# Designs tried in a protein design chat: miniprotein binders against q9bqp7. Part 24

Target 1, 240 residues: q9bqp7
Amino acid sequence: VPQNWFPIFNPERSDKPNASDPSVPLKIPLQRNVIPSVTRVLQQTMTKQQVFLLERWKQRMILELGEDGFKEYTSNVFLQGKRFHEALESILSPQETLKERDENLLKSGYIESVQHILKDVSGVRALESAVQHETLNYIGLLDCVAEYQGKLCVIDWKTSEKPKPFIQSTFDNPLQVVAYMGAMNHDTNYSFQVQCGLIVVAYKDGSPAHPHFMDAELCSQYWTKWLLRLEEYTEKKKNQ

## First folded at step 17 (miniprotein)

Design yh11
Fold by ESMFold2, fold request of step 21:
Parts: C-alpha cells; structure tokens; sequence
Structure yh11 (fold): chain B 240 residues (1-240), chain A 94 residues (1-94)
C-alpha cells in the first residue's frame, strides 16, 4: 500500500449531473520545471527486466538497421503519433479550424480507425491540456477530456505498431490516465471533475480502434498503483 | 529468493560481469527450465561475448517456449536476435 495516500477525487468540487457544454475546450499551457511529469515517473520506475529488454532491443535494432536506419525508424514512429494527436485536436476543436487544417493530417489510417469512437465523443472540455497535482507534485499533458457514450472521461489516444510499447510507456496507460485524472481533479485551472477514463488504441491500417473504458471503481484501483509508482520515483530521487 | 536471484543477475550484467551472470542464469534454468526469458538472456549475453553458436542453441529453445507462452514482446526479441545470430554465423562461413 502507498505510504502517502491521497484521494483521486476532490470532494470540494461539484459533481454536477448536468454539466454544461464549454464553448472552447481548455488548453492549459505546459510549464516546464523540475516537477516530474507522469511519463517520466512511469519511465523511471520500470523494472530492471523491462529496462534491460528495452536497451537490448535498441542495440539489436541498431545492429540490424544501422544507426541511421534506427533513427529514421524511431523518428517515423514518433512523427506518426504526433500527427495523429494533432489531427485529433483539430477534429475535436469546436472552433472554426477546418480551414487552417492540413488535409494530409486528416488522411490517415489512424484517423479512419477512430471514426466509430469519435461519433460517441461529445462535450469536449479540454484538448492537449496541462495538469498539475500541487500536493503530490507531478505534472502531465492530457490528450482529451470529453464525454464518451454520456460519461465524462479523460481520454488517452494511442497508436499501435509492432515494438511501440517498448518505445513508450503504453503498458502503463491506465496509470497515465488516472494520474492525469487525479491531477485535473485537484488543479485550480479546472472547475470540473472527471471520474472515468478511456484508452483508445488506433491502428495504422484503419481497422476499428479498440476502446478500453475505465469506470470510477477501476480508476480508483489504478490510482493506488499510480501512487506506488510515484512513491517509488520520489524515493529514487532522494537517493541521488 | 527467485526475485533476489534476478536482481543479482541484472546487477552483474550492468557491471559487465557476463561469466558470473551466465553461471547464475544456468543455475536458474536448472530450477526453472520452462522460462523462455532466462534462455533468451543467456543467448543475448553469449552473442555479445562473440559465442554465436552457443547463443543459437539457447535461442532455439527460447523460441519454442516463447511461442507457447504467447508473449509478443519476447517473441519479437527472440526473432530479432535469431536474425542477427544467423547473419553472423553465415558471415563466419565465408
């Protein structure tokens, strides 16, 4: 059990059943400082086994593709993910940004993959927005807060390709979602509360994306695991 | 414990003490012969030590077990190392 337990939900914040639709989604700018990000905490608390396997995978990929080939491979994977997130932000913005969109951003198998999910998404409250947990001292940049099938969710968008989980902390996506949720629920830049999560895995070939819904109970279970990872990270930094 | 043995193995690998790491890994494999990860790590170390024929033997065993467990990440690691070992062995024939 975590030694520094803290609730994921904020009892002083209203849980209004009829929350209003915002006119413009929030986009709180990320302020960089020494406070650790969610993704850094998760990366720095991977097991020695996972760290070994990742490092050897990198070494072996470099042997197979060459240094330049591996850099091109990882750069392309990163760019595809970045373009996917940019396209989703453009699509989900209720403002008139269609005229300013790059048509190539919208021509993607990943975007085709999520179309059936997007039709169930409404009431977008935040896009690519920073969150900070003042008490627990961590920050993050969440992808989206919106209603999915009538439930307000922190939504995390993921692309799927072969070794993608080893380049990023995709196996920890539920922890990432609840860390953002807990931070948002206690961040003074936000006036509302979110109790559910959604992880959407999109596919390059346009195959239907796979949604992973997380109700409040499941989020609370993963929150406990997140607190343990944050505690582990903090303890490692005290021994630096 | 099993966890303590793995911790020591990875510590030895980080220090570059590959012969001692191999000794502990062989001990582990005798106790837990159906663990494809241990076999893969032995093959990985042997490949780095310039012993690709020995590495191949361990990796063939790891490959069969990894297919049975269905771990897609380990399967990818095994197949990548297999390609590198086969390339090196073929080059040595020239």
Amino acid sequence: as target 1 above (240 residues)
Amino acid sequence: SREELWERIFELIEKGDYEEALALLREYIEKYPDNPLALYIVADLLFDMGRPEEARKYLERAKELAKKTGDPDLIEYVELLERLIERLLEELKK
Scores: ipSAE 0.573, ipTM 0.898, lowest interface PAE 1.2, mean pLDDT 83
Fold by OpenDDE base, look of step 20:
Structure yh11 (fold): chain B 240 residues (1-240), chain A 94 residues (1-94)
Amino acid sequence: as target 1 above (240 residues)
Amino acid sequence: SREELWERIFELIEKGDYEEALALLREYIEKYPDNPLALYIVADLLFDMGRPEEARKYLERAKELAKKTGDPDLIEYVELLERLIERLLEELKK
């Protein structure tokens, strides 16, 4: 049980969109502060087994590709992910629908992969927007807040070359999503609340993306795990 | 506990005490023969020890089990190590 329990949901906020919600998606800039990001907390609190496997994989990849080959591989993975997010932001942004979309950004297997998911996405409220949890002292940059099949979700877009048909195969992504939810629900820059999460795994070959929907109950379960990770991070930093 | 055993195994590997780590892993596999992670780690250590033929035997079993569990990360790790083992075996025939 977390020692510093904090609710994921804010009882002072309604799940109903306030009539004052802007028609334009929010894009709050991330401020580089001493406050740890969600990603940093998760990376620094991986299990010994997870760290071990990743390090062994890295060593084996370097053995296969060489050092320069591995750097190139890593750079390409990063670039592909970045371009995918930029393309999604362009697709989901009402203002950019009028700009000449870089046709090259839209001609990706990843964009093809998510087309069936995008059909069920509406009511975009935030894109590439910073969230801060002032009480729990963490920050993050969320990809998207929108309605998926009529339910308001924090949506996290992931790229993969491998099928991830199960939410368990998405590693710490569920923790990331709930961390963003909890922060957003208590961030004064947002007037609304989210109760659901969605992880979308897009595939390079254009095969249909896997949506991993997280209802309020599942989000609450992962929130407890997130709080434990945050406590572990805090303890590690006090001992350094 | 299972967690304590794994912690000890990882500590041994970090120290380079691969023989002792392998002994503990083998005992673990005897109790839990269908653990693809343990089988993969054994294969990986054997590969580092220059024992690719033995590594291949463990890895084949790890691969079969990993496919059954559907863990995409473990499948990737297994397939990568498989390619490396085959490359090493080809080099040793030369």
Scores: ipSAE 0.782, ipTM 0.941, lowest interface PAE 0.6, mean pLDDT 91
Fold by ESMFold2, fold request of step 21:
Structure yh11 (fold): chain B 240 residues (1-240), chain A 94 residues (1-94)
Amino acid sequence: as target 1 above (240 residues)
Amino acid sequence: SREELWERIFELIEKGDYEEALALLREYIEKYPDNPLALYIVADLLFDMGRPEEARKYLERAKELAKKTGDPDLIEYVELLERLIERLLEELKK
């Protein structure tokens, strides 16, 4: 149990958007900060099991592919993830110009994989937007805030070439979502809040993506686990 | 507790005390024979210790159980190690 519990939701905020005309999605710039990011906290509080599996996986991949082969493999995984996120931001942006659109971004198995999910996504409020929890002092960069099947969600998009080192956060993905949610709900750059989460796992071969919906109760349960990880991170930094 | 046992096992592995880690893992597997992660870790240690024939036997059991649970991460770890074990066994024939 965390020693310093803090609520994930902010009672001063609406969980429904304003009745005015829809605005361009928020894109708060990420700035350098002394406080830790969500991903850094999670990476530096990995369990001994997670560390073992990741380190052995790396060793075994290098044995199989060679050092240069492994470097090429990880570079390609990164590039595909970047292209996927760039394509989704373009698709979900309401003011797309011909100068900004790259149709080659839209030709991937990952984009085919999420098509059925995108049909249920509307009311985009934020894309690739920075969040900061001003009380708990952590930052993040969330992928998307939008309605999914009528529920306003923090949405996290993941590619899967299972397993791979950059998807170790997939094991911790619910913690990422709730950490971003808690930060957004207590960030002065945002006037609304979100109580639900969605994790979408897209597949390279175009197979239908798996959506993992998180209602408010499930988000609260994972929020407690996130607070423990943040507490552990803070304790480790004090002992260094 | 089971949490304390696993912490001890990974502590031993981190320090390179593989024989002691194997002893604890074998005791765990006798009590909980249907844990594919434990079987995989035994196979991984045996491979690293240069005992690939023994590793293969544990890994075959881990693979069967991982497929039953549908754990795609563990299946990938198992298949990667299997390929490395077979390569090592072929190289030892040379």
Scores: ipSAE 0.663, ipTM 0.916, lowest interface PAE 1.0, mean pLDDT 84
Fold by ESMFold2, fold request of step 21:
Structure yh11 (fold): chain B 240 residues (1-240), chain A 94 residues (1-94)
Amino acid sequence: as target 1 above (240 residues)
Amino acid sequence: SREELWERIFELIEKGDYEEALALLREYIEKYPDNPLALYIVADLLFDMGRPEEARKYLERAKELAKKTGDPDLIEYVELLERLIERLLEELKK
């Protein structure tokens, strides 16, 4: 059990639409500050097993591809992920008419892969938006908040190659989602809350993406694990 | 305990004490012979220690078990190491 338990949901908030809610999805800018990001916390609290597997994978890839080959590989993975997120933001923006002319951005296997998921997505409320948990002192940049099959979700988009840059945790995707959810639910920039999560894994070859839906109960289970990781991070920083 | 044993194994690996880590891993595999992660880690250490023929034997077992459990990350690690082991063995044959 965490020593500093805090609820993931905010009883002072409704998940129902308000008449005053903006028609354009929220995009709160990320502010550089002293408090850690979700991805930083997760990266700094990887288990010894995760660290071993990731570091050996890097070493083995370098042996296989060479230094320059590995740099090219990681750069391409990062670029593909960046373009994928940019395309999704464009597709999900209410100003889609202006973005329809950018065919190069919309044309990729990853975008093809998520088409069946996008048909079930509606009511977009936030896109590429910063969140801050003021009490627990962490920040994040969530990908999307929208309804998926009628349920309001924090949605996280992942590529099928599972990018393995050192700062992206491949083992902690559900923790990332619930950390963003908890922060959003307690961030004064947002008037609503979210109780569900969705992780969407897209494939480079365009085959159908795999959705991982997280109901409120599952989110609460992962929230407990996130709180433990945040405590571990805090303790490590005291001992630096 | 099981968790304390793994903590100790990874501590030894971090310090570069591969022979001692290997001894604990072989003890673990005796008790849990169907653990593909343990078999993979043994193979990985043996590869770095310059013992690729021994590494290959453990890795073949790890590969078969990893496919049965369907762990895509472990399968990727196993296949990458397999390619490297075969390259090293071919170099040594030359």
Scores: ipSAE 0.648, ipTM 0.911, lowest interface PAE 1.0, mean pLDDT 84
Fold by OpenDDE base, fold request of step 21:
Structure yh11 (fold): chain B 240 residues (1-240), chain A 94 residues (1-94)
Amino acid sequence: as target 1 above (240 residues)
Amino acid sequence: SREELWERIFELIEKGDYEEALALLREYIEKYPDNPLALYIVADLLFDMGRPEEARKYLERAKELAKKTGDPDLIEYVELLERLIERLLEELKK
């Protein structure tokens, strides 16, 4: 049980989306502060097993590809992810934002993969927007807040070369989503409440993406796990 | 405890005490024969020890079990190590 319990949902905020669909999605810039990011907390609190496997994988990848080949591979993975997020931001942005949709960004297997999910996405409220939890002292950059099948969700877009049909196969992604949700629900820059999460795993080959919907109950379960990871991080930092 | 055993195994691996780590892993596999992770780690250590033929035997079993569990990352790790083992075996035949 977390020592410092904090609720994921803010009882002072209405669960009803304010009828005023903001004409423009929120895009709050991430301030680079001494405050740890969600990603940093998760990375620093990986299990010994997870760290071991990743280190071994890296060594084996270098053995297969060489050092330069592995650097190129890593750079390509990063670039593909970045381009995918940029394309999604362009697609989900209101049409009036004349950002020249680079048609080349839209011609990716990942974009093809998520087309069926995008059909169910509406009411975009935030894109690439920073969240801060002042009490729990962490920050994050969320990908999207929108309605998925009529439910307001924190949406996190992931790229994969391999099928991830189960939410358990997404590792710490559920923790990331609920961390963003909990921060947003208590961030004064946001006036609305989110109770659901969505992880979308997009595939390079254009095969249909897997949506992993997280209801309020599942979000609450992962929130407890997130709080434990945050406490572990805080303890590790006190001992350094 | 299971957790304490794994901690000890990882400590031994970190120290380079691969024979001792393998001994503990083998004991673990005897108790839990359907653990694909333990089998993978044994194969990985055997590969580093220059025992690719032995590594392959453990890895084949790890691969089968990993596919049954549906762990995509473990499947990736197994497939990567499989390619490396096959490459090494081909080099040793020249």
Scores: ipSAE 0.780, ipTM 0.941, lowest interface PAE 0.6, mean pLDDT 91

Design yh11
Fold by OpenDDE base, fold request of step 21:
Structure yh11 (fold): chain B 240 residues (1-240), chain A 94 residues (1-94)
Amino acid sequence: as target 1 above (240 residues)
Amino acid sequence: SREELWERIFELIEKGDYEEALALLREYIEKYPDNPLALYIVADLLFDMGRPEEARKYLERAKELAKKTGDPDLIEYVELLERLIERLLEELKK
């Protein structure tokens, strides 16, 4: 049990969508503060095994591709992910706020992959928006808050070249999602509560994306794991 | 404990004590023969030690088990190492 237990859900917030939902999705800028990001917490609390495997993988990739080849590979992966998120933000943004859609961004296999998911996405409330948990002292940048099949979710979009049919195959992504949920549910900049998460794994070849829906129960289970990671991070920082 | 054993294995690898790490991993595999991660690490160390034929044997088993578990990351690691082993074996034949 986490020593510093905090609820993922805010009992003071109503589950009822207030009718005054702004017509424009929230986009709160991420402030560069001394506060750790969700990503930083997760990265710094990886197991020795996980760190080892990633380092070995990197070394092997460099051996296969060379140093320059590996840099190029990494840059391409990053660029593909960035373009995918930019395209999704453009698609999910209200038409009135749409910068000229770069049509080239929309022709990716990843965008094709998520089309069937996008059909079930509505009621976008936030896009690329910062969240802060004031009590637990962490921040994050969430991809999307929207209704998926009529349920309000924190949605996290991921790119993969490999099938990830199971939520367990998404590594720390469930922790990231619940961290964003918990922060948003207690962030004063947000007037609503989210009880569900959604991880969408998009594929480069345009094959149907895998949606990993997280109900309130599953979110609560991952929230406990997140709290443990956050405590571990906090302890590591005190010892530095 | 299982965790303590893994910590020791990783410490040995970090120090470059690959023979000692392999000894512990082999003991682990005797107890847990169907652990694809342990088999992969053995193959990876054997590769670094210039023992690609031995590495291949462990990796083949790791690959089979990784596919059964459906771990996409481990499958990737296995496939990468497989390519590297094959490349090294080809170089050694020249």
Scores: ipSAE 0.782, ipTM 0.941, lowest interface PAE 0.6, mean pLDDT 91
Fold by ESMFold2, look of step 17:
Structure yh11 (fold): chain B 240 residues (1-240), chain A 94 residues (1-94)
Amino acid sequence: as target 1 above (240 residues)
Amino acid sequence: SREELWERIFELIEKGDYEEALALLREYIEKYPDNPLALYIVADLLFDMGRPEEARKYLERAKELAKKTGDPDLIEYVELLERLIERLLEELKK
């Protein structure tokens, strides 16, 4: 259905890292440029229904909590997500050792929530690493590339105060995963490719996180949807 | 098409033409009575129009259907609006 289809996988790349790969996970720094991020593309291509629901939700939250209460709520949600990602990067880094301050960072229901998932994660190849798709002209910052139950995945970590047991309840998260995957597979900073994805939804109360595994076929289906969103974004920018 | 109808509904809401939006939404609900999102949007508009007793009736149906589908975001929207409707009804009793 995209007019200018492009493959998510690179046939010239192995799906297994070279035996001489670095022992420290890759962390490619983001470069400031004018090409759009995955998040910006998705934000700018929301449907009218999505925009309506978000705007009404904000209005209703402000009515319930007040302006200052809503600002505090959103700041707290952002801080919890930031601390969660920082804790996971620390846990998954092979060089990090636990310190007193790091122990306090690791104390959260979200970290408890993912413990059973982390037992199945190994072979960390990248953490908080930039990806760029120069042909399709977008960038991103992926959370993690590692093996989950023996399969090399792009892994996206999410916090949620409500359960999301089905992948479709994660909305655009699968699009983020495949966009990062496609960019990584065509980025010269990476010598290998990834064909699977994983979305992990962690819960504040420590309830077991929900993993949402995406095999290559499912990734290809979401990749088509991502390409449509990217085309929509590009068309909108041409009319500005 | 459904997409054209929804686009028209959201255009009317944006313009503030809530009575016309409600008319289209009620017609949609007659055709698709098990759509909890449409029922929620009706309740949301009625709340803003100062008709909380009518809004509550639609929202009760939306809540029942949303629980059956297991959509956690819609359940959150419904419960939030329910609390606001109850608060408004309490204010009106004063």
Scores: ipSAE 0.665, ipTM 0.914, lowest interface PAE 1.0, mean pLDDT 86
Fold by OpenDDE base, fold request of step 21:
Structure yh11 (fold): chain B 240 residues (1-240), chain A 94 residues (1-94)
Amino acid sequence: as target 1 above (240 residues)
Amino acid sequence: SREELWERIFELIEKGDYEEALALLREYIEKYPDNPLALYIVADLLFDMGRPEEARKYLERAKELAKKTGDPDLIEYVELLERLIERLLEELKK
């Protein structure tokens, strides 16, 4: 049980979309603070097994590709991910705010992969927006807050070259999503609450993306795990 | 405990005590024969020890089990190591 229990949901906020006009999605800039990011917390609290497997994978990749080949591979993966997020931001942004859509960004297998998911996405409230949990002292940058099949979700877009049909195959992504939810639900910059999460795994070959929907119950379960990771991080930092 | 055993295995690997790590992993596999991760780690250590033929045997079993579990990351790791083992075996034949 977490020592520093904090609720994921804010009882003072309602889930009801204020039927206000299709307002421009929120885009709060990430402030560079001494406050740890969700990603940093997760990376610093990986299990010995997780660290081992990733390090072994890296060593084996370098053995296969060489050092320069591995750098190129890593750079390409990063670039593909970045372009995918930029393309999604462009697609999900209101038409009036769309600068000239770089048509080249839209011509990707990843964008093709998510088309069926995008059909079920509406009511975009935030895109690439910073969240801060003041009490728990962490920050993050969420990809998207929108309605998926009529349910308001924090949506996290992921790229993969391999099928990930199960949420368990998404590693720490569920923890990331609930961390963003918990922060957003208590961030004063946001007037609304989210109770659901969605992880979308997009594929390079254009095969249909896998949506991993997280209901309020599943989010609460992962939230407990997130709090434990955050406590572990805090303890490790006190001992440095 | 199972967790304590794994911690000890990883500590041994970090120290370079691969023979002791392998001994513990073998004991673990005898008790839990259907663990693809343990089989993969054995194969990976054997590969580093220059024992690719033995590594291949463990990896074949790891691959079969990894496919059954549907863990995409483990499948990737297995396939990568498989390619490296085959490359090493080809080099040893020249």
Scores: ipSAE 0.782, ipTM 0.941, lowest interface PAE 0.6, mean pLDDT 91

